# VH-VL binders against Probable complex I intermediate-associated protein 30, part 7

Target 1, 227 residues: Probable complex I intermediate-associated protein 30, of Arabidopsis thaliana (Mouse-ear cress) (q9lqi7)
Amino acid sequence: MSRFRSLLQASVNATKKALTWNVEEWVPPAEKHIFKFHSKEDLKKWHLYSDSEYGGLSSASLEIPDKGDGSDCTGVFSGNLSVDLSEGSKWNISRSGFCGMRSKKFDGFIDLDGYDAIALRIRGDGRCYISTIYTENWVNSPGQSEDNSWQAFVFAPKDSWYTAKIPLARYLPTWRGNVIDVEMEMNPGRVLGMSLSVNAEGGAVGAKSGAGDFRVEIDWIKALRLP

## First folded at step 23 (VH-VL)

Design w1 (from t4 with light chain N52H)
Fold by OpenDDE, look of step 23:
Structure w1 (fold): chain C 227 residues (1-227), chain A 123 residues (1-123), chain B 106 residues (1-106)
Amino acid sequence: as target 1 above (227 residues)
Amino acid sequence: QVQLVQSGAEVKKPGSSVKVSCKASGYTFDHYYMHWVRQAPGQGLEWMGYINPWSGGTKYNEKFKGRVTITADESTSTAYMELSSLRSEDTAVYYCARDLWYDYGQYPAFDVWGQGTLVTVSS
Amino acid sequence: EIVLTQSPATLSLSPGERATLSCRASSSVSYMHWYQQKPGQAPRPLIYEASHRFTGIPARFSGSGSGTDFTLTISSLEPEDFAVYYCQQYSSTPYTFGQGTKVEIK
């Protein structure tokens, strides 16, 4: 009778030890780096787009300026927003004046589950930019791998480094740049990529808007757990 | 020049599968969705589905009940449409067509079309 | 799905006459497009977002409408305008087309 009890106790103790996996070890770090903008290699992870592909005249660049002073180099997303259209364009778009940078698709997914916000360390020009998160929506479209886009405004103060924190809950579901009225929740566990864009129409009240030059320096993008 | 070039005509037996290709040129492939639309002889247009070449995300018309698979190869700027369990009713010209992806609240329709691929399903 | 009904099915007119094509949606549509298709050719985009002409589309083509009712108008038919015209909704999947209106020479 005694040997069977010892085996059961050993199994219970092994299961207890397996269950005492410190839930604390499953807590994601307070910060997760998503993107850095410190090298040319970092910039290769991004592609530019603008209305110029469809008859607009806006232009964008993403560069790391050589400061020559040995200071930490950061990426600069800059360009010109034009609300004009090219004459003779094959495309007759109704609206122009937008540029963006989109990341390459991640190899797999970035898991932002357990994080509360996206943070961008930026030095801007007083414009509002649009942060977009792309996610795979496997929950709402079983068997269809339709991607979802989620957008939030990010204000980039002029001439000062600022860490913009955008709660994930502030991201709104979008389709083709428009907020859609859907009862859908972001699946942060399956982030495919991100974008940062700017348009001449602007975002927040009081921010710089309209046609003209835009410039934002970007140090990094992180996910944050908020206290 | 922006162009979509499709593969040649196909003749298939019922129950088989067909895979049609659409090669894109003259633009950034992953900045546009690629749609597939078919047209039976003397009939209207029927949307089949689309792919986002950037993400690989797809959306299908449920009418095809999982018989359609759309894929994209960014390295070759080529989209594919595979239709399985072919029936005589699947005899049609199949078109690829691009649609601008940009998140700027513009919807410029399907602005560029392939030349079409005739798929004939016959016993 | 949103069903688009075009009317008339066939429109027989002479060059120089005005053509009016209707597209009715079974539910409200935010984005309607129009295509022209000639025999043996792929569809060609004409109008996007109900009323915007594609570049290169003659001014005689115009689109109007909102909600469930949309119209394509050709102010004065040219010989090259005799074709089939399709409306398309781009508001929800599945994206759907009308059955087409054939504009033929009388």
Scores: ipSAE 0.819, ipTM 0.889, lowest interface PAE 0.8, mean pLDDT 90
Fold by ESMFold2, look of step 23:
Structure w1 (fold): chain C 227 residues (1-227), chain A 123 residues (1-123), chain B 106 residues (1-106)
Amino acid sequence: as target 1 above (227 residues)
Amino acid sequence: QVQLVQSGAEVKKPGSSVKVSCKASGYTFDHYYMHWVRQAPGQGLEWMGYINPWSGGTKYNEKFKGRVTITADESTSTAYMELSSLRSEDTAVYYCARDLWYDYGQYPAFDVWGQGTLVTVSS
Amino acid sequence: EIVLTQSPATLSLSPGERATLSCRASSSVSYMHWYQQKPGQAPRPLIYEASHRFTGIPARFSGSGSGTDFTLTISSLEPEDFAVYYCQQYSSTPYTFGQGTKVEIK
């Protein structure tokens, strides 16, 4: 009888192992690194922009501070938001007071199917930032090859490291910085690039807003599979 | 300083295709959408489509039924518009025009135009 | 597709007179622009977002309106203002232009 009980337990264990093996091999990792901000090479994947390209006076930088002490440093996105326009500007626009950093387009795309959220590890200034994801459409009409932008607010608590976890469903479809009043789903399988931006009008209630300096440290950006 | 310079005039036969170039200078090419607009002699303006040079993404006016293809080459800061299966009605001046692309404070405007390219479709 | 209808088709006026050009959209437009075009030239941007002048556009040009009804006004015509004027919507694709209003010397 003891042999029978041992065989029964071995069969149960083998079945559990097989089920565990299949699930673990099928399910993607719980997180996927998208960007890190640990070296000057990491920062070469990003381009800065601001309203200065068309007559504004905002400025931005993205740097790795060099302390010379052998410690790991993180990327610092910083600058000044101005609502003023330059003298002799050839361009009149109705909005100013923004800065951003936009990634280079990925080689092809990245596939985030199976992930639920974007996570950013940041140490900020109390301002609300905007995370943007650029994707291909799910289905293009014949002869079209459109892409879309999707935006969500990211609060950056003052002086404390914080991991912002933003469900993909929270990203709203946008056009020219305005939320589109239509039902659309993001195509997470075809992500083309990302950006992080900040503006003087602010965002969330209780967050710092207005013209002036901004500063956020960024450790990394990942995709997460939420429990 | 910022300018768009287009290729020269062309004469084409019905059923052929034409490819017009638009070379940009004085700005960061992939920060701005590029549009194409045409104007038949004595007629108004007609939007054809655009490209996002950063992504290669495009949108076309469905009036052209897939006959228009817009491309961009980042390395040369040049956009192209190809119109196929030409008809006499396609005789027009074809313009490229620059448009702003940003995620905040974007106000769409065709702020810089090329000089125009006359395409004549004649047997 | 949003259809823009401009009126009148032709406006014959003398220098110094006030010109009023109308543009009516078939549905609401959030972004309405105005352009001036002279023969053999590319369109020249005048007004963006219904009422804001592009840099270098003289104060005699003004725009107004919202929703479906938009107006371009030239307060006192100068010789260089005799041209064709187009309204253009940038609210939805296909982006469309009005058929034009020709302002000509009486």
Scores: ipSAE 0.593, ipTM 0.755, lowest interface PAE 1.6, mean pLDDT 84
Fold by OpenDDE, last read:
Structure w1 (fold): chain C 227 residues (1-227), chain A 123 residues (1-123), chain B 106 residues (1-106)
Amino acid sequence: as target 1 above (227 residues)
Amino acid sequence: QVQLVQSGAEVKKPGSSVKVSCKASGYTFDHYYMHWVRQAPGQGLEWMGYINPWSGGTKYNEKFKGRVTITADESTSTAYMELSSLRSEDTAVYYCARDLWYDYGQYPAFDVWGQGTLVTVSS
Amino acid sequence: EIVLTQSPATLSLSPGERATLSCRASSSVSYMHWYQQKPGQAPRPLIYEASHRFTGIPARFSGSGSGTDFTLTISSLEPEDFAVYYCQQYSSTPYTFGQGTKVEIK
């Protein structure tokens, strides 16, 4: 009678070890690097766009200046916003003064689940820029891979390095730059890409706005868990 | 020159599938949505869906009940529309049309259209 | 879906006459566009965002309206203006077109 009890105990202990899947709640790191702007290779991950593609006269560049002093190289997104339209343009826009940089689509998704904010290390010109997160929203549209855009303003103080922290909750659902009145939540687990853009209309009270030159230096973009 | 060039006319049997191509040129392919619109003979225009070539994201007209698949190949700047389970009622000219992508609160309509592809579904 | 109803279905006019085309939406529309289509051709954009004339479109074409009621006007018809005209809403998916108004020569 004694031998049967020992085998049952061994099987229960083996099952207990298997069920202690330490759901070590994989707490994501406090910071997740998304983009850096330290090399030409880093910049190749981004594409520029402007109203010049559609009859505007705005221009943009993304470059790493050669500082010659061996200092840390950072990316510079700069250009000129023009509210004028090209004469005789075959394209139809009612207004101009828009430039942006958009990342290439990620291979897969950037998972921002468990993160609370996007952080940008930037040195700006006193303008307000627009941070956009693009996500795949398969939850609200089963069978459709809808792209959702989420936008938030980011102020870039003039001539000083600043870490702008934008809570994910501050990102608003948008369609082509307009906030849309939809009951939709961001799916941070399926980030497709990001953009940084600027327009002549501005975005914040007191920020520099209007036509003219713009410049923002970018060190990195991260996701943050807030304490 | 900005243009959309579609594949040639197709004749298909009921129950089969058709795949129409739309090759874009003269512009940055992934800076525009690509829409598909069809027109039955003597009828109006019907929107089928669109793709964002940058993300591959799609939206479809539910009227087609999952029979439509829109894809894009960035390397060739070509969008595709596949329609399955073809019916006689699917006989139409199918158009691709581009729509501006960038986020500046402007909607300049479908500004460039392909020449159209006639798909005939006959027994 | 938003249903767009165009009226009249057919408009028979002579060159030089004024054409007024109506497009009524079943619900409020923020973005309305107009297209011209000639036989055997793809649609051509005419008006975007209710009132903005597309580049290269003659000044005789104008668009107006808001909410649910939109109008395309051709101030003086030219021979090349005899075509089918469609309104399109871009406010919500599915994007929908009106059934079209045929402008034909009297």
Scores: ipSAE 0.855, ipTM 0.900, lowest interface PAE 0.7, mean pLDDT 91
Fold by ESMFold2, last read:
Structure w1 (fold): chain C 227 residues (1-227), chain A 123 residues (1-123), chain B 106 residues (1-106)
Amino acid sequence: as target 1 above (227 residues)
Amino acid sequence: QVQLVQSGAEVKKPGSSVKVSCKASGYTFDHYYMHWVRQAPGQGLEWMGYINPWSGGTKYNEKFKGRVTITADESTSTAYMELSSLRSEDTAVYYCARDLWYDYGQYPAFDVWGQGTLVTVSS
Amino acid sequence: EIVLTQSPATLSLSPGERATLSCRASSSVSYMHWYQQKPGQAPRPLIYEASHRFTGIPARFSGSGSGTDFTLTISSLEPEDFAVYYCQQYSSTPYTFGQGTKVEIK
């Protein structure tokens, strides 16, 4: 399966549902804070990744800007996507132009059983980002302890704060960034960590794509219980 | 320089256990799966299982009936493979091999291998 | 479990000759790799995803095939190419290897 085609449809659906959800928020759902991006200590929970570790030339940072009021100064995930490879690299990476931020593994896991969606409050650059959730399986084979990854697109509208609400059911199971062609359900009771990433291949049809700068401000990530 | 350096050869008695180490250097340890593959004398290669050092998650070849345990120590960048209830047919060279883990999409392959550890099981 | 059957078991050739190695899978494989192994050494990766060379692998090595039938070709054998070659599937666990094809000097 093409992961970009599958992820595109899931991202479009999540965006539409988030807008509908925002309009219908008469009674706030139960919320669980997962991450905040308000202090340097908050940012220490994250590790940066890019293709530069494998012979690529992309770069990334996660910072809180020095200048600003507290309402607008939040974590900024930014950098440059390059599809070029370093000269003389011994790595023959077939895909380049990617950056990401992955949380440290939770101490044990977090339990999102009883929650229906992940919400991210972001202010972006018009690119499509990828949200990843890492979980244990519902049932492991005897003597085995397997993990799963689950991905959904997150559209980050340019210059406007936006709360993306992504139903857990919209995350697709993936292997190495490719959607797995099997029916399975996420185990929300055993979440091991999360990531947010971006690549030059892009996402939604109308979203910014390709090599170049990227920038998204992140306020928080929460789990929501839908009404 | 990326390297996987394994522990030295071992001679074991049937029914005992062996634990082979694989020390990684020159790369970010928890960015890669670590696999174990063995090769009996004059035979081909046999996949035993892997670990994700970030999560501690594992997958094993069911042929070994729970006799294999793979672990990792992030603080020392070292993976371990323990094979219990040893039999003479477990005599083999045991290799560790790394495999990239990232959620963007890489072509999976064992790109770097350890030098191998000979384990001899004899009465 | 996907069984990989390599043929021939042994290929006796002279330097400069073309070597053609076959690997057949018991069911369809999306990720087929090739390795070279010399005595006393770990396997050396050659080809990933059936046809893509690893960095540093000479152009005389090429891979082809899809589904269940895969081929490794060495267009003009060099003295350093006499070794055992393994195919490996990475499409479903347990990951499996072929039994090997030995390419030896005549």
Scores: ipSAE 0.534, ipTM 0.752, lowest interface PAE 2.0, mean pLDDT 83

Design w2 (from v6 with heavy chain Y107H)
Fold by OpenDDE, fold request of step 24:
Structure w2 (fold): chain C 227 residues (1-227), chain A 123 residues (1-123), chain B 106 residues (1-106)
Amino acid sequence: as target 1 above (227 residues)
Amino acid sequence: QVQLVQSGAEVKKPGSSVKVSCKASGYTFDHYYMHWVRQAPGQGLEWMGYINPWSGGTKYNEKFKGRVTITADESTSTAYMELSSLRSEDTAVYYCARDLWYDYGQHPAFDVWGQGTLVTVSS
Amino acid sequence: EIVLTQSPATLSLSPGERATLSCRASSSVSYMHWYQQKPGQAPRPLIYEASYRFTGIPARFSGSGSGTDFTLTISSLEPEDFAVYYCQQYSSTPYTFGQGTKVEIK
């Protein structure tokens, strides 16, 4: 009688140990680094675009200036927004005066599950910029590789370093730069890339707008868990 | 000059597959969606699907029931459309056409087209 | 899917006459475009977003409309304007075209 009880107890203990899968709920770090702008190699991860590709006259650059003072190098996204159109252009654009930088495609996805906000460490010119997150439409279209764009405004104060925190919930679904009225959810676990753009129309009351020069220094972009 | 150059005409047997190429030049390839549209002889235009060359994201017309596959090679600025399980009804001219992706308030129209590729499906 | 119905199917006119082409959508469309196609050629974009001409498109071409009803007008037909015209919606997938209106010489 005694040997059978010991085997049963061993099996129950083994099953209890197997069932205590401590689902250690992997709590992601409080911060996740996404992009840095400290080297030329970091900048190679980004491509520029502007209305100049479609008949506009706006221009942009992304550079790391040599400050010569030994200070930490940061990326500078700068250029000129023009609302004018190229004469004789083959293209007829309805809206001009925009520039942007877009990240190259990731090898896979950036997983932002468990994070609450995107943070940008920036030093701006008083303009409002547009942060865009590109995601695979997995949540809304499982098994499909369609992309979604999500946009939020980010104010870049003039001449001061500022950490802009944009809650993920503030990102709105967009199509061709316009907010769309759709019932869809962001899939933060399948981020394809990001962009930062600026246009002459502006985005916030009180922010600098209009044609002319723009400039924003960027230190880093992170995902944050908010307390 | 912005142009889309497609591969040459194809003759295929029923049940086989065809892969048509579309080489882009004169613009940044991954800044535009690449669409595929076909036109049967004497018929109208039918949208097949698109790819975002930047992400590889695709969307298809469900009418093709998974027979169509669109791919893109960024290194060669070339988009491909493969259609499998070919039928006589698939005889058509197939076009690639671009649409601006990164635009802000721009028109979402097919502004540049390839010259077309005739695919004939015959027994 | 959004069905686009163009009318008339064929429009027989003489050079110098006004052509009016209709495109009706089965549901509201935010983005309507027009294309011209000549025999043996790829479609050519004419009008985008209902009323804007592509660069290089003559002023005799005009577009109008909103919601479900759209119109392409050629104020005075030129010999080179005899072609098939397609409307296209870009509001929802699948993107669809009208069946086309053939503008032919009378």
Scores: ipSAE 0.802, ipTM 0.886, lowest interface PAE 0.8, mean pLDDT 90
Fold by ESMFold2, last read:
Structure w2 (fold): chain C 227 residues (1-227), chain A 123 residues (1-123), chain B 106 residues (1-106)
Amino acid sequence: as target 1 above (227 residues)
Amino acid sequence: QVQLVQSGAEVKKPGSSVKVSCKASGYTFDHYYMHWVRQAPGQGLEWMGYINPWSGGTKYNEKFKGRVTITADESTSTAYMELSSLRSEDTAVYYCARDLWYDYGQHPAFDVWGQGTLVTVSS
Amino acid sequence: EIVLTQSPATLSLSPGERATLSCRASSSVSYMHWYQQKPGQAPRPLIYEASYRFTGIPARFSGSGSGTDFTLTISSLEPEDFAVYYCQQYSSTPYTFGQGTKVEIK
């Protein structure tokens, strides 16, 4: 009697579980970790750069500070933005006051197809930073493999942890930091690497700008599928 | 000391190919684009293309698109330019030259050049 | 493609004289550079972004211009300044050079 209904319910539940797994296999997870900033090994995926490579005086560091008492340590991107140049470097640079961190190129690429945004968990200094995504083109010319950069501002509120969610559609195509006037769409299925940078010109009205110290703590970078 | 040292002069027959190397030292190789520029005898300079050694991404002058292949080996800090289906008008000195890759709107030109490689195409 | 036309083709002058070299672009250029080349040598960068001197370039070299018209000036020629000078645009691919202006001893 009652056992028959129990067996039917078990069969229905097993079928639902199978269908649920199929749906999950078709839909990517809501979040995809891209970078963590919790250990020295995590930080080895990044290279620093600044205007010092061609005569500027800006400096940058990416470190995990030592903390006692078991606190979680996070990566700190920090340094000094200087608009000053060494005497000789006035002839090699028209503009100074920038620092950045650029990831190593991914092995192959990462596939962000089906994701809507990049999220950064940061604790900043009130400056705007620039998030950059490097991708391959949708279609390469025969015999060559072209790539593109895509940039968006990231505001880093002073002294508070904040999750910045940047829609992929907000990233603009750029060439050497200048928005280009060419119809182009990002290929989210072929992401080659990322960077985070800061400069003395600043970004948004009301954000901290100009020469001087900068500091942003970074917990992680993820891709999100927005509801 | 930053240096770009190119492979030696070559004499080639029409229809063959040539591969010129450019060995970089004294700087971080994948921080700079590598360009190739040629100069025919008594003529001006002609840009052929570049590679970003970080990504392997390339861009070519359309004049050469079907005949030029630019590659880089990050592990040896060496860039290569291969020109196929050689013609007598390809006789030229071929230079490699670097420029800084960065995301902040400044273009300081090609600051370091290789010494040049003479390629002569004759029967 | 942006065509750069340099004038004059040849400039015959004596040491101590002022040299003025012109470069005209077929369309507007945001990034114009100048190079010097002597026989048997690779080009030497002089001026970038129209007006900024490279490290080690003497003050007698100066550049000016914007849009489509650019000028390189050598205020007082030294013996070592007799060479060929090229302008180069770095605004759009293919990157192009002018055909050169030869500055030679009169």
Scores: ipSAE 0.576, ipTM 0.771, lowest interface PAE 1.9, mean pLDDT 84
Fold by OpenDDE, fold request of step 24:
Structure w2 (fold): chain C 227 residues (1-227), chain A 123 residues (1-123), chain B 106 residues (1-106)
Amino acid sequence: as target 1 above (227 residues)
Amino acid sequence: QVQLVQSGAEVKKPGSSVKVSCKASGYTFDHYYMHWVRQAPGQGLEWMGYINPWSGGTKYNEKFKGRVTITADESTSTAYMELSSLRSEDTAVYYCARDLWYDYGQHPAFDVWGQGTLVTVSS
Amino acid sequence: EIVLTQSPATLSLSPGERATLSCRASSSVSYMHWYQQKPGQAPRPLIYEASYRFTGIPARFSGSGSGTDFTLTISSLEPEDFAVYYCQQYSSTPYTFGQGTKVEIK
């Protein structure tokens, strides 16, 4: 009778040890670095786009200026927003005054699962910019690898460094820059890339808007866990 | 000059597959979606699907029930459409067409089209 | 899917006459486009977003409409305008085309 009890106890103890897989709840770091803008190599990860590709006259650049003062170099996204259309352009757009920078597609996905917000360290011109997150939407369209875009406004205060924190919940589903009324949830675990854009229409009450020059310095973009 | 140049005509047997190419030039390839549209002889236009060359994301017309695969090669600025399990009803001219991707509320239709590729499915 | 019904199927007119083409959607459409196709050619965009004319498209072409009813108008037909015209909705997938209206010489 005694030997059978010992084998059962050994099996229960082995199963208990196997079940104490310390699911160390892998708590992601409080901050996740996504992009930095400190070198020319960092800038190569981004592409510029504007309405000039389709008959507009807006222009943009992404550069790291040599400050000569030994200060940390940051990326500068700048240019001019024009609401005018090119005369004789082969292309017609209904709206102009738009510039953007979009990241190259990641090799794989950026996993933002467990994070609450996107943070941008920026020094702006008083305009509102548009932060866009691109995700793969496999949840809402099973079997289709359709991309979804999520947009939120980010205010860039003039002449001061500011860390803008945008809760992921504030990002709205968009199609081609228009908010769409769909029951969609962001899949933060499958981020394909990001963009920062600006338009002449503006985005927030009190922010600078309209045609003309724009400029924003960018230090970094991170994901944050909010306390 | 902005143009889409497609591969040449194909003759295929039923049950086989065809892969049509569409080479883009004169614009930034990943700033536009690439759509595929077909037209059977004497018939209208049928949308097949699209790809976002930037992400590789695709959307298909469910009518093709998984027979269509759209891919893109950014290095060559070329999009591909593969149609499998070919049937006689798949005999058509297949077109690639670009669509602006901009996040600025623009919907300028399919503004540039390839010249079309005739695919004939015959026993 | 959104079904687009074009009418008439065939429109026989003489040069100089006005052509009115209808496209009716089975449900409300936010974005409607129009294409012209000539025999042996790829479709050519004419109108986008219901009413905007592509660059290079003559002023005699105009688009109008909203919701479920859209119209392409050619104010005065030129010989080169005899073709098939398609409407397309870009509001929801699958993107669909009308069956086409053939504008032919009377």
Scores: ipSAE 0.845, ipTM 0.898, lowest interface PAE 0.7, mean pLDDT 91
Fold by OpenDDE, fold request of step 24:
Structure w2 (fold): chain C 227 residues (1-227), chain A 123 residues (1-123), chain B 106 residues (1-106)
Amino acid sequence: as target 1 above (227 residues)
Amino acid sequence: QVQLVQSGAEVKKPGSSVKVSCKASGYTFDHYYMHWVRQAPGQGLEWMGYINPWSGGTKYNEKFKGRVTITADESTSTAYMELSSLRSEDTAVYYCARDLWYDYGQHPAFDVWGQGTLVTVSS
Amino acid sequence: EIVLTQSPATLSLSPGERATLSCRASSSVSYMHWYQQKPGQAPRPLIYEASYRFTGIPARFSGSGSGTDFTLTISSLEPEDFAVYYCQQYSSTPYTFGQGTKVEIK
């Protein structure tokens, strides 16, 4: 009678040990580095776009200026926003005066699961910029992968370094630059890329808007866990 | 000049597959969705699906029941449409057409089209 | 899917006459476009977002409408305007086209 009880207890203990998967809740690091803008190689990870591709006259550049003072090199996204259209353009756009930089496609996904916010270390010109996160849709038909766009405004104070923290919950679903009224949640575990853009229409009360020059220095972009 | 150049005409047997290519030039390839639209002889236009060349994201018309696969090669600025399990009803001119991708409230229309590729499915 | 119904199926007119083409959607659409197609050619975009002409499109072409009812008007037909015209909705997938209206010479 005694030997059978011992085997059952051993099996229960083994099962209990196996079920105590210490789901060590893999707590992601407090900060996750996503992008840095410290070298020409870092800048190669980004692509510029503007209304000039579609008949506008806006222009943008992404450069690391040679400061000559030995200071830390940062990326500068700058250019000119024009609300004018090129004469004789074969393209007819309804909105002009925008520029943006978009990251190249990642090999895979950036996993932002467990993070609460995107942080940008920036020195701006007093304009409001648009941060965009691109994600894969949660629900896809078999063999399909749809992308979602999520946008939030980010104010870039003039001539001062500022760490803008944008909660992920503040990002709104967009389609073609317009906020869409959908009950959809961001899939932070499947981030495809990001963009930073600016337009002449502005984005926040009190921020600089309109046609003209824009400039923002960018040090880095990170994901943050908020306390 | 912005242009989409498609591969040549194809003749296929029922049950086989066809892969049509669309080479883009004169613009930044990954700034635009690439759509595929077909037109049966004497019929209207039917949207098949699109790809975002930047992400590889795709959306298909469910009418094709998983027979269509759209891919893109950014290095060659070429989009592909593969249609499997071909039927006689798949005989059509297949078009690629671009649509601006990046989000700034631009008009979502097919502004540039390929010249079309005739695919004939015959026994 | 959103079904687009164009009317009439065929419009026979003479050069100089006004052409009015209708496109009715089964549900409300936010983005309606018009394309022209000539025999043996790919479609050409004409109107986007119901009422805006693509660059290079003559002023004789105009679009109007909202919700479910849209109209393409050619104020005075030119010989080169005899073609098939398609409306297209870009509001929801699957994106759909009307069956087309053939504008032919009388």
Scores: ipSAE 0.827, ipTM 0.894, lowest interface PAE 0.7, mean pLDDT 91

